# Designs tried in a protein design chat: VHH binders against q9y6x5. Part 23

Target 1, 379 residues: q9y6x5
Amino acid sequence: LPPKLLLVSFDGFRADYLKNYEFPHLQNFIKEGVLVEHVKNVFITKTFPNHYSIVTGLYEESHGIVANSMYDAVTKKHFSDSNDKDPFWWNEAVPIWVTNQLQENRSSAAAMWPGTDVPIHDTISSYFMNYNSSVSFEERLNNITMWLNNSNPPVTFATLYWEEPDASGHKYGPEDKENMSRVLKKIDDLIGDLVQRLKMLGLWENLNVIITSDHGMTQCSQDRLINLDSCIDHSYYTLIDLSPVAAILPKINRTEVYNKLKNCSPHMNVYLKEDIPNRFYYQHNDRIQPIILVADEGWTIVLNESSQKLGDHGYDNSLPSMHPFLAAHGPAFHKGYKHSTINIVDIYPMMCHILGLKPHPNNGTFGHTKCLLVDQWCI

## First folded at step 1 (VHH)

Design c12 (framework vhh_surovatamig_d1)
Fold by ESMFold2-Fast, scan of step 1:
Structure c12 (fold): chain B 379 residues (1-379), chain A 125 residues (1-125)
Amino acid sequence: as target 1 above (379 residues)
Amino acid sequence: EVQLVESGGGLVQPGGSLRLSCAASGFTFSDYAMSWVRQAPGKGLEWVATIKQSGSETDYVDSVKGRFTISRDNAKKSLYLQMNSLRAEDTAVYYCARGYRPYDWSGEYYKFDYRGQGTLVTVSS
């Protein structure tokens, strides 16, 4: 029987939540599987960019989803919605579900993973749900498990996305122990439901399951605001994205806009596109704007308004608060193994190996994930 | 400069209907997804509905599904919200907003890059 893989994302699940809260169901999953304690995500540490990096193995400048709000300087197109269905935005890379359908005579299934309701290179996930945040985890799980058991060609790659703990992380902030404890307990219960459902349906023993996330969360405050309107008038630029990484499209000379912003706040770095740090791998794409503003951890860029956001992400990817984790269980994975760190782009070539697919050129390194796999040597 | 101007709010009895309008200017309206968000008295902002650039796709908060319809006219640069079977719980200031952040929307925080001044809808006997 061909190998099967279910990739599950709990949006905004900061790695150190595992150390600060109890997860009995997740701990049972890890005891018979593997845990990567930190996953170093890509910059910008945002939902759409990192979800697409997981399934393509590419930095944002290479796969083209460079933010949750984008402007393409060549075509003059705007992406103002995180769930945009124009294939143009997604066509700079080939996600794993497309590769799965084209290289092997197999199907893919998707419950809400970003991009799966879009035809990419004229190929859409064989089974998918149009994005709708109000659809319960239970309904998403019911559809995925139905498709895993009742499809021809067989579903060999399936994805499941859930919005928490990101939504609550934004609302309460990650330091609100009472509210975050409640939210994280509910997530652990959902993981318990997932495992129980897979066991009940006879899928558990033969299915590889990865549980991961796209980014973490950091505490914000009304005392840590950067008012962009105090530094520059709106007539000088078009705002493409705001916080914590602002994307500025100048309406006048770029140098003049840069000079107005350069010393605006001690808690924000201002970069001309060519001066963006190489370590970010965030430069070589027409959707990256001529001027990028990067706020320091916990600082929020605003336009003459207060922000009620108590948690946020998008910050420097070297920050541990921005890092998610990865846990996995199944016939491909060792049992009871802990690994310290991998890069988020390493997940794609690992998944291709598990499924027997030839990966498209990517920025991941298969060697970084070898220690997780039973058919590989750790050396 | 980006401008969003709402109209059509007012007092209506439970079970009644209202149609809200939003006139957009200062940007290429057809390039942007548009949303309606609302703020009930003493509460935070709640996302209500979104419509994609072409008008082919819509999404709604569960409490208004089947009762509210979002639509747009790109030629007129206008956004609409048809509200039917109104309930006391629908009482709020309704804002036209540019953009949509479905994957990271908290329901309580300003995730939209531009919002109008709002139009008050009161559902009362």
Scores: ipSAE 0.000, ipTM 0.293, lowest interface PAE 11.1, mean pLDDT 89
Fold by OpenDDE, second read of step 2:
Structure c12 (fold): chain B 379 residues (1-379), chain A 125 residues (1-125)
Amino acid sequence: as target 1 above (379 residues)
Amino acid sequence: EVQLVESGGGLVQPGGSLRLSCAASGFTFSDYAMSWVRQAPGKGLEWVATIKQSGSETDYVDSVKGRFTISRDNAKKSLYLQMNSLRAEDTAVYYCARGYRPYDWSGEYYKFDYRGQGTLVTVSS
């Protein structure tokens, strides 16, 4: 039987939540599998970019999903969470579910993972759910497990996405112990439900399951605001993406806009596109705007009319607060093994290996995950 | 549990006819637009036809207009595709899908959430 893999994402699950909160079900999952304590995600540390990096093994500049909100100056198209269905945005890469589905006797399934409800390279997942935040985790889980269990050709790769604890992290802030404890308990219960359902269906022993996230969450405050209106007239630019990494499209001379912004706040770095630090791998794409503003950790870029969140993400991907975790269980993985860190792009070649797929060119390093796998040497 | 089961595929000669059927279960069939999609060997998934809930509105990919007819029987929870004047290029696995292909400001996109296992249609002399 071909290997099967379920990739689960709990959006905005900060890595150190595992240290600061209780997760009985997840800990049991980890105990019988593997844990990567910190996953260094890609810059910017946003939902769509990082989820696509997981399934492509590419940096944002390469797979083309460079933010949750994008603008293409040539086509005049806009991308957002409410307008993400145009294959134009996704076709710069080939996600793993497409690769998997193109194999003989295999199919892919998806429950609301970013990009899975879009025909990418004229291929859409054999089974998928159109994104709808109102659909319960239970329903998503039921569909995914049904497809994993009853499909022909068999579903060998599946994705499952859930919006928490990201939404709550935004609302309450990651350091709100009272509210986040409640939220994270629910997440742990959902993990319990996942495991229980897999066991009930007889999938648990043979299914490889990865539980991960796209990014963390940092605490924001009303005391840490950067108001752009204090530095530049709103008529001089279009804001394509706002905080904490603002994408600026100048309406006047770029240099003038840059000069007005460069000293706006000591807690914000302003980059011309060509000057974006190489370590971000966030330069070589036309969808990256001419100027980006990068707020320091915990600082929020605002306009006068903007509302502030108590938690946010998107900051420098070297910040621990932005890092998710990865846990995995199944025949491909060791039991009771913990690993310190990997890059998020490393997940792709690992998944390809597990599934016996030839990976597309990617930025991941298979060597970084070898210690997680039973069939590999851990050097 | 949502299920879509296609049938009626087979080998036909060019110019021949074939009728595909899809049996739906696990949901209120009449509440959903339904579609046929196909995947030819070595090619991507292609939208073929959509029929709205009441059956009063249909849409087709240009290459099958005048040759294919999509229909439904809500009482029987069934979707059909009558394929006439079949061509070699119609060779594909045909899938029944819940949903439709909408047209919006950015183009035409798939908007279905379930797809059957498919039935193979081979047009060959």
Scores: ipSAE 0.000, ipTM 0.245, lowest interface PAE 13.7, mean pLDDT 92

Design c13 (framework vhh_surovatamig_d1)
Fold by ESMFold2-Fast, scan of step 1:
Structure c13 (fold): chain B 379 residues (1-379), chain A 125 residues (1-125)
Amino acid sequence: as target 1 above (379 residues)
Amino acid sequence: EVQLVESGGGLVQPGGSLRLSCAASGFTFSSYWMSWVRQAPGKGLEWVATIKQDGSEKDYVDSVKGRFTISRDNAKKSLYLQMNSLRAEDTAVYYCAKDYERYSYGTDEPYFDYRGQGTLVTVSS
């Protein structure tokens, strides 16, 4: 039978939560599998960009999902999470489920992973659920496992997305130990349910399972605000994205807007597009705006009428607080192996290898993940 | 056009109670998580309470737990906040907010486009 892979994301699962809280079910999963302690995500450290990087192996400037809110200057189109079903936004890359269906003539299944309810290059996941936050983890898991067992051609690649602990991280902040303990215990119980369901259905021993996340979370405060209205009037620019990375489209000369912003706060870096640090790989795309503001960790960029979150993400991808982890179990993976760090773009070529797919050109390095795999030599 | 209209604010003594209401229009109210957010004088906006589409899940910031109760009536397209045992630090403009956008609760929606005009709550002797 062909190799099978289930890719699971718990949105906003900061890597160091594993050290600060107890996860008995996840620890049992890791004991007979592999753990990557830190996954260095792509900049900006947001949900849509990083989920698409996981499944394409590309930096955001290359796959085109450069933020959760975007503006394309060439076509004059706006993207928000309420307008994400236009294939235009997703067509700059080929995600792994499309490659799986076209290259190997196999099926893909998806429970809520970003982009899976959109036809990309005229191909939509063979089985999918339209995004609906009201659908329980159990219902998502029931559909995925049904499709893994009852499909022709066989489902060989499946995805499952869950909104926590991101939603609670935003509401409480990651330093609220009482509330975060409750949320993280519930997630560990869901991991237990996932393993139990796969065992009951006879899938566990032959299925490769990856549990990962797109980013971490950092603590914010009402004492760490950067108010743009104190520095520049709304008449000078259009705001495309706000915090912690603000995307500014000037209505006047770009240099004039830059000069109004450059000394606005000591806790924010202001970049002209061509001056964005090369290490971010966040420059070569029409959807990246002419001026980008990057807040320091834990600082929130606001307007007079803005809401504020107690926890947030989107910050510099070199910050450990922005890093998720990766755990995996299955016939492709070693047992009891711990690895320090990989790049989030490395997940895609590893998954292609497991599934026997030829990866599209990508920014990942297969060598970074080879020590996780039983069919590879770790040098 | 999304419209949210808050009411029920006023002046109350410490330890008193108020009930805030929000009338929603221009969207399918029953399809969205709804929140109450507040802005104290000289402070940023703070999330206070959230309620799931069907009312089955409710959440609160620690400072209001056990004192505030969020509820909704989908047939009336209305959101409520029952505030008991009010404290001076609860003084703020309270806003009704459309919340829980796709993929993550409260993420990247331009909140000011979907919050109402607010209702002032003053807790003072």
Scores: ipSAE 0.012, ipTM 0.377, lowest interface PAE 8.5, mean pLDDT 89

Design c14 (framework vhh_surovatamig_d1)
Fold by OpenDDE, second read of step 2:
Structure c14 (fold): chain B 379 residues (1-379), chain A 125 residues (1-125)
Amino acid sequence: as target 1 above (379 residues)
Amino acid sequence: EVQLVESGGGLVQPGGSLRLSCAASGFTFSNYYMSWVRQAPGKGLEWVATINQDGSEKDYVDSVKGRFTISRDNAKKSLYLQMNSLRAEDTAVYYCAREYGRYWDSSGEKPFDYRGQGTLVTVSS
């Protein structure tokens, strides 16, 4: 039987939640599998970019999903969470579900993972759900497990996406112990449901399951705001993306815009596109705007409007608060093994290995995940 | 368990009208695109119409445009197909189908994961 892999993402699951909150079901999952305590995600640390990095093994500049909100100056197209269906945005890379599906006697399934409801390279997942936030986890799980169990050709790769704890993290802030405890308990219960469902269907022993996330969450405050209106007139630029990494499209001379912004706040770095630090791998794409503003951790870039978010993400990907975790279980993985860190792009070559797929060129390093796998040497 | 049950089929004369209904159960009806498909005698399955979750978007095969109207009542978990100006070539078993995706797949097929038992529509003088 071909290997099967289910990739699950709980959006905005900060890595240190595992230390600061209780997860009985997830801990059981980890106990019988592997844990990577910290996953260094890609800059910017946003939902669409990082989810696409997971399934492509590419940095944002390479796969072309460079933010949750994008603008292409040539086509004048806009990308957002409400306008993400144009293959134009996704076609700069080949996600793993497409690669998998193009293999003989294999199919892919997806429950609302970013990009899975879009034909990419004229290929859409054999089974997928149109994104709808109102659809329960249970229904998503039921569909995924049904497809994993009953499809022909067999589903060998599946993705499952859930919006929590990100939404709640935004609302309450990650440091709100009362509210986040409730939210994270629900997440743990969902993991319990996932495991139970797989066991009930007889999939648990043979299915490889990865539970991960795209980014963490940092605490924000109304006392840590950067108001751009204090530094530059709004008529001088178009805001493509706002916080914590603002993408600025100048309406006047770029240098003039830059000069007005460069000293706007001591808690914000301003970069011309060509001066973006190399470590971000966030430069070589036309969809990156001429100027980006990067707020310090916990600071929010605002206009005259006040932010209602008590938590946010998108900051420097070196910040621990931005890091998710990875847990995995199944025939391909060790039992009771913990690993300190990997890069998020490392997940792709690992998944390809598990599935027996030839990976597309990617930025991941298979060597970083070898210790997780039973069939590899861990040096 | 997901169930789709069609009704409303029958014999009609050319130029006549018929309204098909589909009763859905076992899933959150309002979260899914729904479709009608049909199979004429001796022919393959043909897509007829699709409606999105809230009914704001509708699509039809060219041959039925202007004659057929797809609609839904999410409160009743029901899908409908109003067929006007019926033609002999509309004779087929009509099926209610749940879509699991919005787009045609790479093979040019609509993505359906569930389909009803069908209801026969016969258009004859």
Scores: ipSAE 0.008, ipTM 0.300, lowest interface PAE 10.0, mean pLDDT 93
Fold by ESMFold2-Fast, scan of step 1:
Structure c14 (fold): chain B 379 residues (1-379), chain A 125 residues (1-125)
Amino acid sequence: as target 1 above (379 residues)
Amino acid sequence: EVQLVESGGGLVQPGGSLRLSCAASGFTFSNYYMSWVRQAPGKGLEWVATINQDGSEKDYVDSVKGRFTISRDNAKKSLYLQMNSLRAEDTAVYYCAREYGRYWDSSGEKPFDYRGQGTLVTVSS
């Protein structure tokens, strides 16, 4: 029997939620599996970039999904995460479902993981659902489990994406204990449903399951706004992405735009592309704009307007508030093991190892995840 | 080129009604969340209402809930704002706006990449 893996993402699940709220179903999952308490994600700490880093093991400058909104200076193409199915945006890397289908004569299945509804290197996930936020978690789970049991060639890699707690984190802010408690309890119940469904279908004993997330969430406020219109007129630049990392394409001399922005706010760093800190690994790609603005944690960049959001992400990836967690269970994983920290790019080579796939060159380090696996020496 | 053209503004008395329209071109209208934003004289921009791609999900600023209704017609590539029980505080230039990126995170974030020229709504006696 070939090894099987289900990769589940709960968008925006901040690591310290695990310590501040009760998760009986997730705690039961972890008791018989492994927990990585913090996953250091890639910059920028946004949904599309980090979901693609999980499945490619690459920094954003290397896989090419550098933001949820992008502009490519060479080809003059624009990207929006909701509607662009042009393979051009995704073709700078090979995600694990493509490798799974091409290296081994096996199938992949996907319930709305970013990129899985796009043909990448002329290969689309064998089974997939087009993104639709109105489709319930249970319907996504029903499709994934059906495909895991009823496919030829067999489905060996499956993905499942869910929008919460990110949507509620934005709406209420992570400090709204009443609303976040309700949302996180519902997520824990969904994890219980997932485990129960897999057990009822006879999948649980031989399936590896990873539950993770792409980023965390931090509290925002009407008292922490940076108004770009106070510093520069819209006629001088094209806005590619706004907050909390603004991507600026100058319409005039780059130095003039930079000079208007560099002292705009004490709560925002302004970088020429070549001056972006090396630790971000966010420089060497045509989709990274000539000027990048990085707001301090909890600050929102606006265009002469108020912001309705009470929570956000996209901030510096060194911030613990931006970190998700990883939990896993299955025949490949130890039981009752806790690990402190891995990099989000380390997930890809670990998954390749579990599936018996040869990884494409990547930025992950297999050694960082070795102690999670039963077939590896932890000493 | 992306174009958004608003119409339907004018002078109305308090308690009156107006319907604003926005004609979209240069992009696949049905793929985007669309919003109405307004700017009162001497004030900053204020988000008013948002509608998702198929019109099944709508959101409003608290001050207009129950009075304003956002709708869209994807076949006609048009966005509408029905404004009832108008108040002096509703006096503003109203803009049709296209939301960019981050649709996976859309409920808490209202970034706009394109905005029309606006249509003036004046509520006075």
Scores: ipSAE 0.007, ipTM 0.291, lowest interface PAE 9.2, mean pLDDT 89

Design c15 (framework vhh_surovatamig_d1)
Fold by ESMFold2-Fast, scan of step 1:
Structure c15 (fold): chain B 379 residues (1-379), chain A 126 residues (1-126)
Amino acid sequence: as target 1 above (379 residues)
Amino acid sequence: EVQLVESGGGLVQPGGSLRLSCAASGFTFSDYAMSWVRQAPGKGLEWVATIKQSGSETDYVDSVKGRFTISRDNAKKSLYLQMNSLRAEDTAVYYCAKSRYDYLRGEWSPYGMDVRGQGTLVTVSS
């Protein structure tokens, strides 16, 4: 029987939520599996970039999804919304579902993971759902389990994406214990439903399941705003992305724009592209703009208006508030093992190993995840 | 049919040593993390130490770190607690228990016990 893997993402699931709220179903999942307490994501700590890093093992400068809003200086194309289906944006890397289908005669299935409704290198998952936020978790789960159980050639890799707790994290902020408690309890119940469904279908004992997320969430406030209009006039630049990382395309001399911005707020760092810290691995791509503004944790960049967001992400990836976790269960994984930290790019080579796939060149290190796996010598 | 039988308790002087044993039956011992918990006279239950299924990881309450050592023998279905440098405050009934690790908090739950044995009394007094 070929190895099978289901990769599940709950968007915006901050690792620290695990310590502050009760998750009986997730705890039952982990006690017979593995937990990685912190996953160090890639910069920018946003949905599209990090979801694509999970499935490619690449930093954003290498896979080309460098933000949720992008401009490509070479082709002059704009990625104007998060549902852009032009393969151009996704073709700088090969995600695992493409590798899975091309290296062997295997199928992939996808319930709304970012990029799965786009043909990438002329390849799309054998079974997929077009992105639609109105589709319930249960409907996504029903399709995935049907495809895992009834497909020829067999579905060996499947993905499932859910928008919570990110949407509620933005609306209420992560420090709203009453609202976040309700949301996180519902997510734990969905995890319980997932496990029960897999058990009822006879899939649970032979399926590898990874539950992870793309980033965390931090508390924002109307008292922590950076008004970009007080720094520079709109006539001097084109705004490609706003907050908490602003992507600035100058309409005048780059140095003049930089000088107008560099000392405007004590709660914002201003970088010329070549001065972006090397630790971000966020420099070598035409979609990264000439000037990048990085707000301090909990600060929001605005254009002469208030922000309605009480929580946000996109901040420095060294911040624990930006880190998700990873939990896994299945025949490939140890039982009852806890690991402290991995890099989000390490997930891809681990998944390739589980599926018996040859990984494309990537930024992950397989050695970082060896202790999670039963067929590996640890340390 | 799950049964845990503690033994090895007794009277010992401060600074002395004692080794507790627990014999398990009625379940697959090697599939479970095991804990020692204690109850001092007139006080609630306190978690003391836990050991994972293979013996690969151990954890202790701060007051006993460096003094107590938890160990197990899966072939013999036995759990042990070596207690050194005993203090008057270590006086309690000691229980062994099947344990649940709280992976979300990264710690062993003193109240997540599935089964508790009958206990063994340790008295540290001069």
Scores: ipSAE 0.000, ipTM 0.109, lowest interface PAE 21.8, mean pLDDT 87
Fold by OpenDDE, second read of step 2:
Structure c15 (fold): chain B 379 residues (1-379), chain A 126 residues (1-126)
Amino acid sequence: as target 1 above (379 residues)
Amino acid sequence: EVQLVESGGGLVQPGGSLRLSCAASGFTFSDYAMSWVRQAPGKGLEWVATIKQSGSETDYVDSVKGRFTISRDNAKKSLYLQMNSLRAEDTAVYYCAKSRYDYLRGEWSPYGMDVRGQGTLVTVSS
């Protein structure tokens, strides 16, 4: 039988939550599997980009999902969480579920993972749910596990997505111990439900399960605001994406816009597109706007000095607060092994290996995950 | 192995009729909605029609409504497309495809494909 893999994402699960909060179910999961303590995600550290990086192994500039909000100047198209269904945005890469289900005697399933309800390269998941935040985790889990268990051809790759603890992180801030403890307990309970469901269906021993996230969360404050209105008139530019990495589309001369913004705040770096640091791998895509603003950790770029978020993400991907974790369990993985760090793009070649898929060209390094796998030598 | 094999394509004059067939194997045919898709020269894939498992429900792209009829025989694991009143713009390679299920909507999606056959060419020309 072909290997099976379930990829689960809890949005905005910061890596150090594991140290600062209690996770009995997740710890049990880890105890019987593997843990990567920190996953260095891609810049910008946003939901759509990083989820697509996980399943493509590509940096954002390569897979083309460069933000949660995008604008293409040529086609005049807009991308957002409410307008993400156009294959135009996704077709610059081939996600793993497409690769998988195009194989013989295999199919893919998806519950709310970004891009899975879109025909990419004229291919959509054999089983999927259109994104709806109102659908419970239980329902998502039930569908995924049903498909994993009863499909013909068999579902060999499945994705499961949940919006927490990101939403709560935004609302309460990651340092709110009272509220985040409650939220993270619920997450742990959901993990318990996941494991229990898999055991009940007889899938647990044979299914590879990866639990990860796309990014972390940093504490924001009303005392750390960068008001762009103080630096430039809003009529001079269009804001394509906002804090903490604002994408600026100038309505006047780019240089003039840049000059007005470059010294706007000591807590914000302003880059012309061509000057974006190479380490971000965030330059070589037309969907990246002519100017980007990158706020320092914990700072919020605002208009009219208004902000409702106590936590945010999207910052420099080198910041520990932006890093998620990865845990895994199943036949492909060791038991009781902990690893310090990998890159988020490394997950793709690992998943391809587990599934016996030939990976598309990607930016991941398979060698970085070898120590997690029972069939590989650990260097 | 999942296999879909289309047949029945050919050259036909405008206003003519053609019936396409698809033989399915390698999966439980009756458990899946099935679809026809087509690709015209120089164009992308276009969804044409979908039929649910029981055959009681069908859906069509607007341009073929009233002209095309999708049907199935689950016992024979076969899918059909009766094409009447054919037009030049119907010229395409026609593919049989498994439909996808959108559980949230409780419906089969007309978009995309996981597997399709080799296709059969339909040419409508004077």
Scores: ipSAE 0.000, ipTM 0.239, lowest interface PAE 14.5, mean pLDDT 92

